# VH-VL binders against q96il0: the designs that were tried, part 8

Target 1, 167 residues: q96il0
Amino acid sequence: APERGAERRDTAPSGVSRFCPPRKSCHDWIGPPDKYSNLRPVHFYIPENESPLEQKLRKLRQETQEWNQQFWANQNLTFSKEKEEFIHSRLKTKGLGLRTESGQKATLNAEEMADFYKEFLSKNFQKHMYYNRDWYKRNFAITFFMGKVALERIWNKLKQKQKKRSN

## First folded at step 15 (VH-VL; framework fv_ebrasodebart)

Design jg64
Fold by ESMFold2-Fast, scan of step 15:
Structure jg64 (fold): chain C 167 residues (1-167), chain A 124 residues (1-124), chain B 108 residues (1-108)
Amino acid sequence: as target 1 above (167 residues)
Amino acid sequence: QIQLVQSGAEVKKPGASVKVSCKASGYTFTSYGISWVRQAPGQGLEWMGWISAYNGNTNYAQKLQGRVTMTTDTSTSTAYMELRSLRSDDTAVYYCARDQLYDFHKGYSPFDYWGQGTLVTVSS
Amino acid sequence: QAVLTQPPSVSVSPGQTASITCSGDKLGDKYAYWYQQKPGQSPVLVMYRDSKRPSGIPERFSASNSGNTATLTISGTQAMDEADYYCQAWDSDEDYVVFGGGTKLTVL
């Protein structure tokens, strides 16, 4: 399900800002949260001596980020669209306008909204289950390759020290 | 099924403008971007630019900046590409293709579905 | 002005393995994509993110990308594989998509 921040942005424009890391960066750079996915994009630094294993890890993390961003942007947009559609439909059934006499957006009470949330969660249960499964698979793979990269770096350091010792 | 359907062939005079449409169906239009790619007769593929169907953000090929404008109409799930100040070397088949949602995912999404192409002939 | 270089043509006999290369500076640091185009038709995605195959593309298609060269490999090449093949990557320096010049695969 989308969080309150993502729900609050259901009618807001996405803006015109782009993710732009600093030119002097020699480390991974984390951008501001995307207005619809509410996830912070990561721009990965590519070292000059990146090993094939490090490249594989980086590409896996980039692919996972893209998948994750697309999933949550889609989910949050779907939630916002269906929520507004539900509210408008129910207000029309009641013969009420979309705005109150004070000019505020007309809303449904918690009991009425419970029907929408129940339907939305039920309809999206399988999708979220598959998302969680794939998310765990991806994080397991990333953790595995992070471990392999760490071992490679330790091994390389040990090899360098042994070369200098002459024993 | 996922499908991108483009507008029909056009014949234009040098200096005119052309606007090609690309109607998407079978997927959530606002969950992807659309890239435009052209191909001159007997030549290779040339990328023209990208637009997010979600936020309308664009990124144009440097060679075409100032002459190209990309837009979307989310109510009809349609992307548009307008090319101005046409020259004879703009004669090409123009394709739309489904692409990434976000600009910061540059180069990570494939062009997985393509429109049928629109032949634009610029002749005097 | 980033350039992806492909051989203009590759010829193979039916049943043999075809290899189409795509060369660019540090191409292995980027994702490579491959498209098949037959005369009068739109390009079709055949390989994405270096080595992944879309649903509907035969298992005889495979690809790799390392160093400066991406390679599309078609094993057991068939007459229906005869087409133009284009590689594609994102050019980080120019901030735009770049395509290779294309390779005409002939199956004789």
Scores: ipSAE 0.006, ipTM 0.539, lowest interface PAE 10.0, mean pLDDT 82

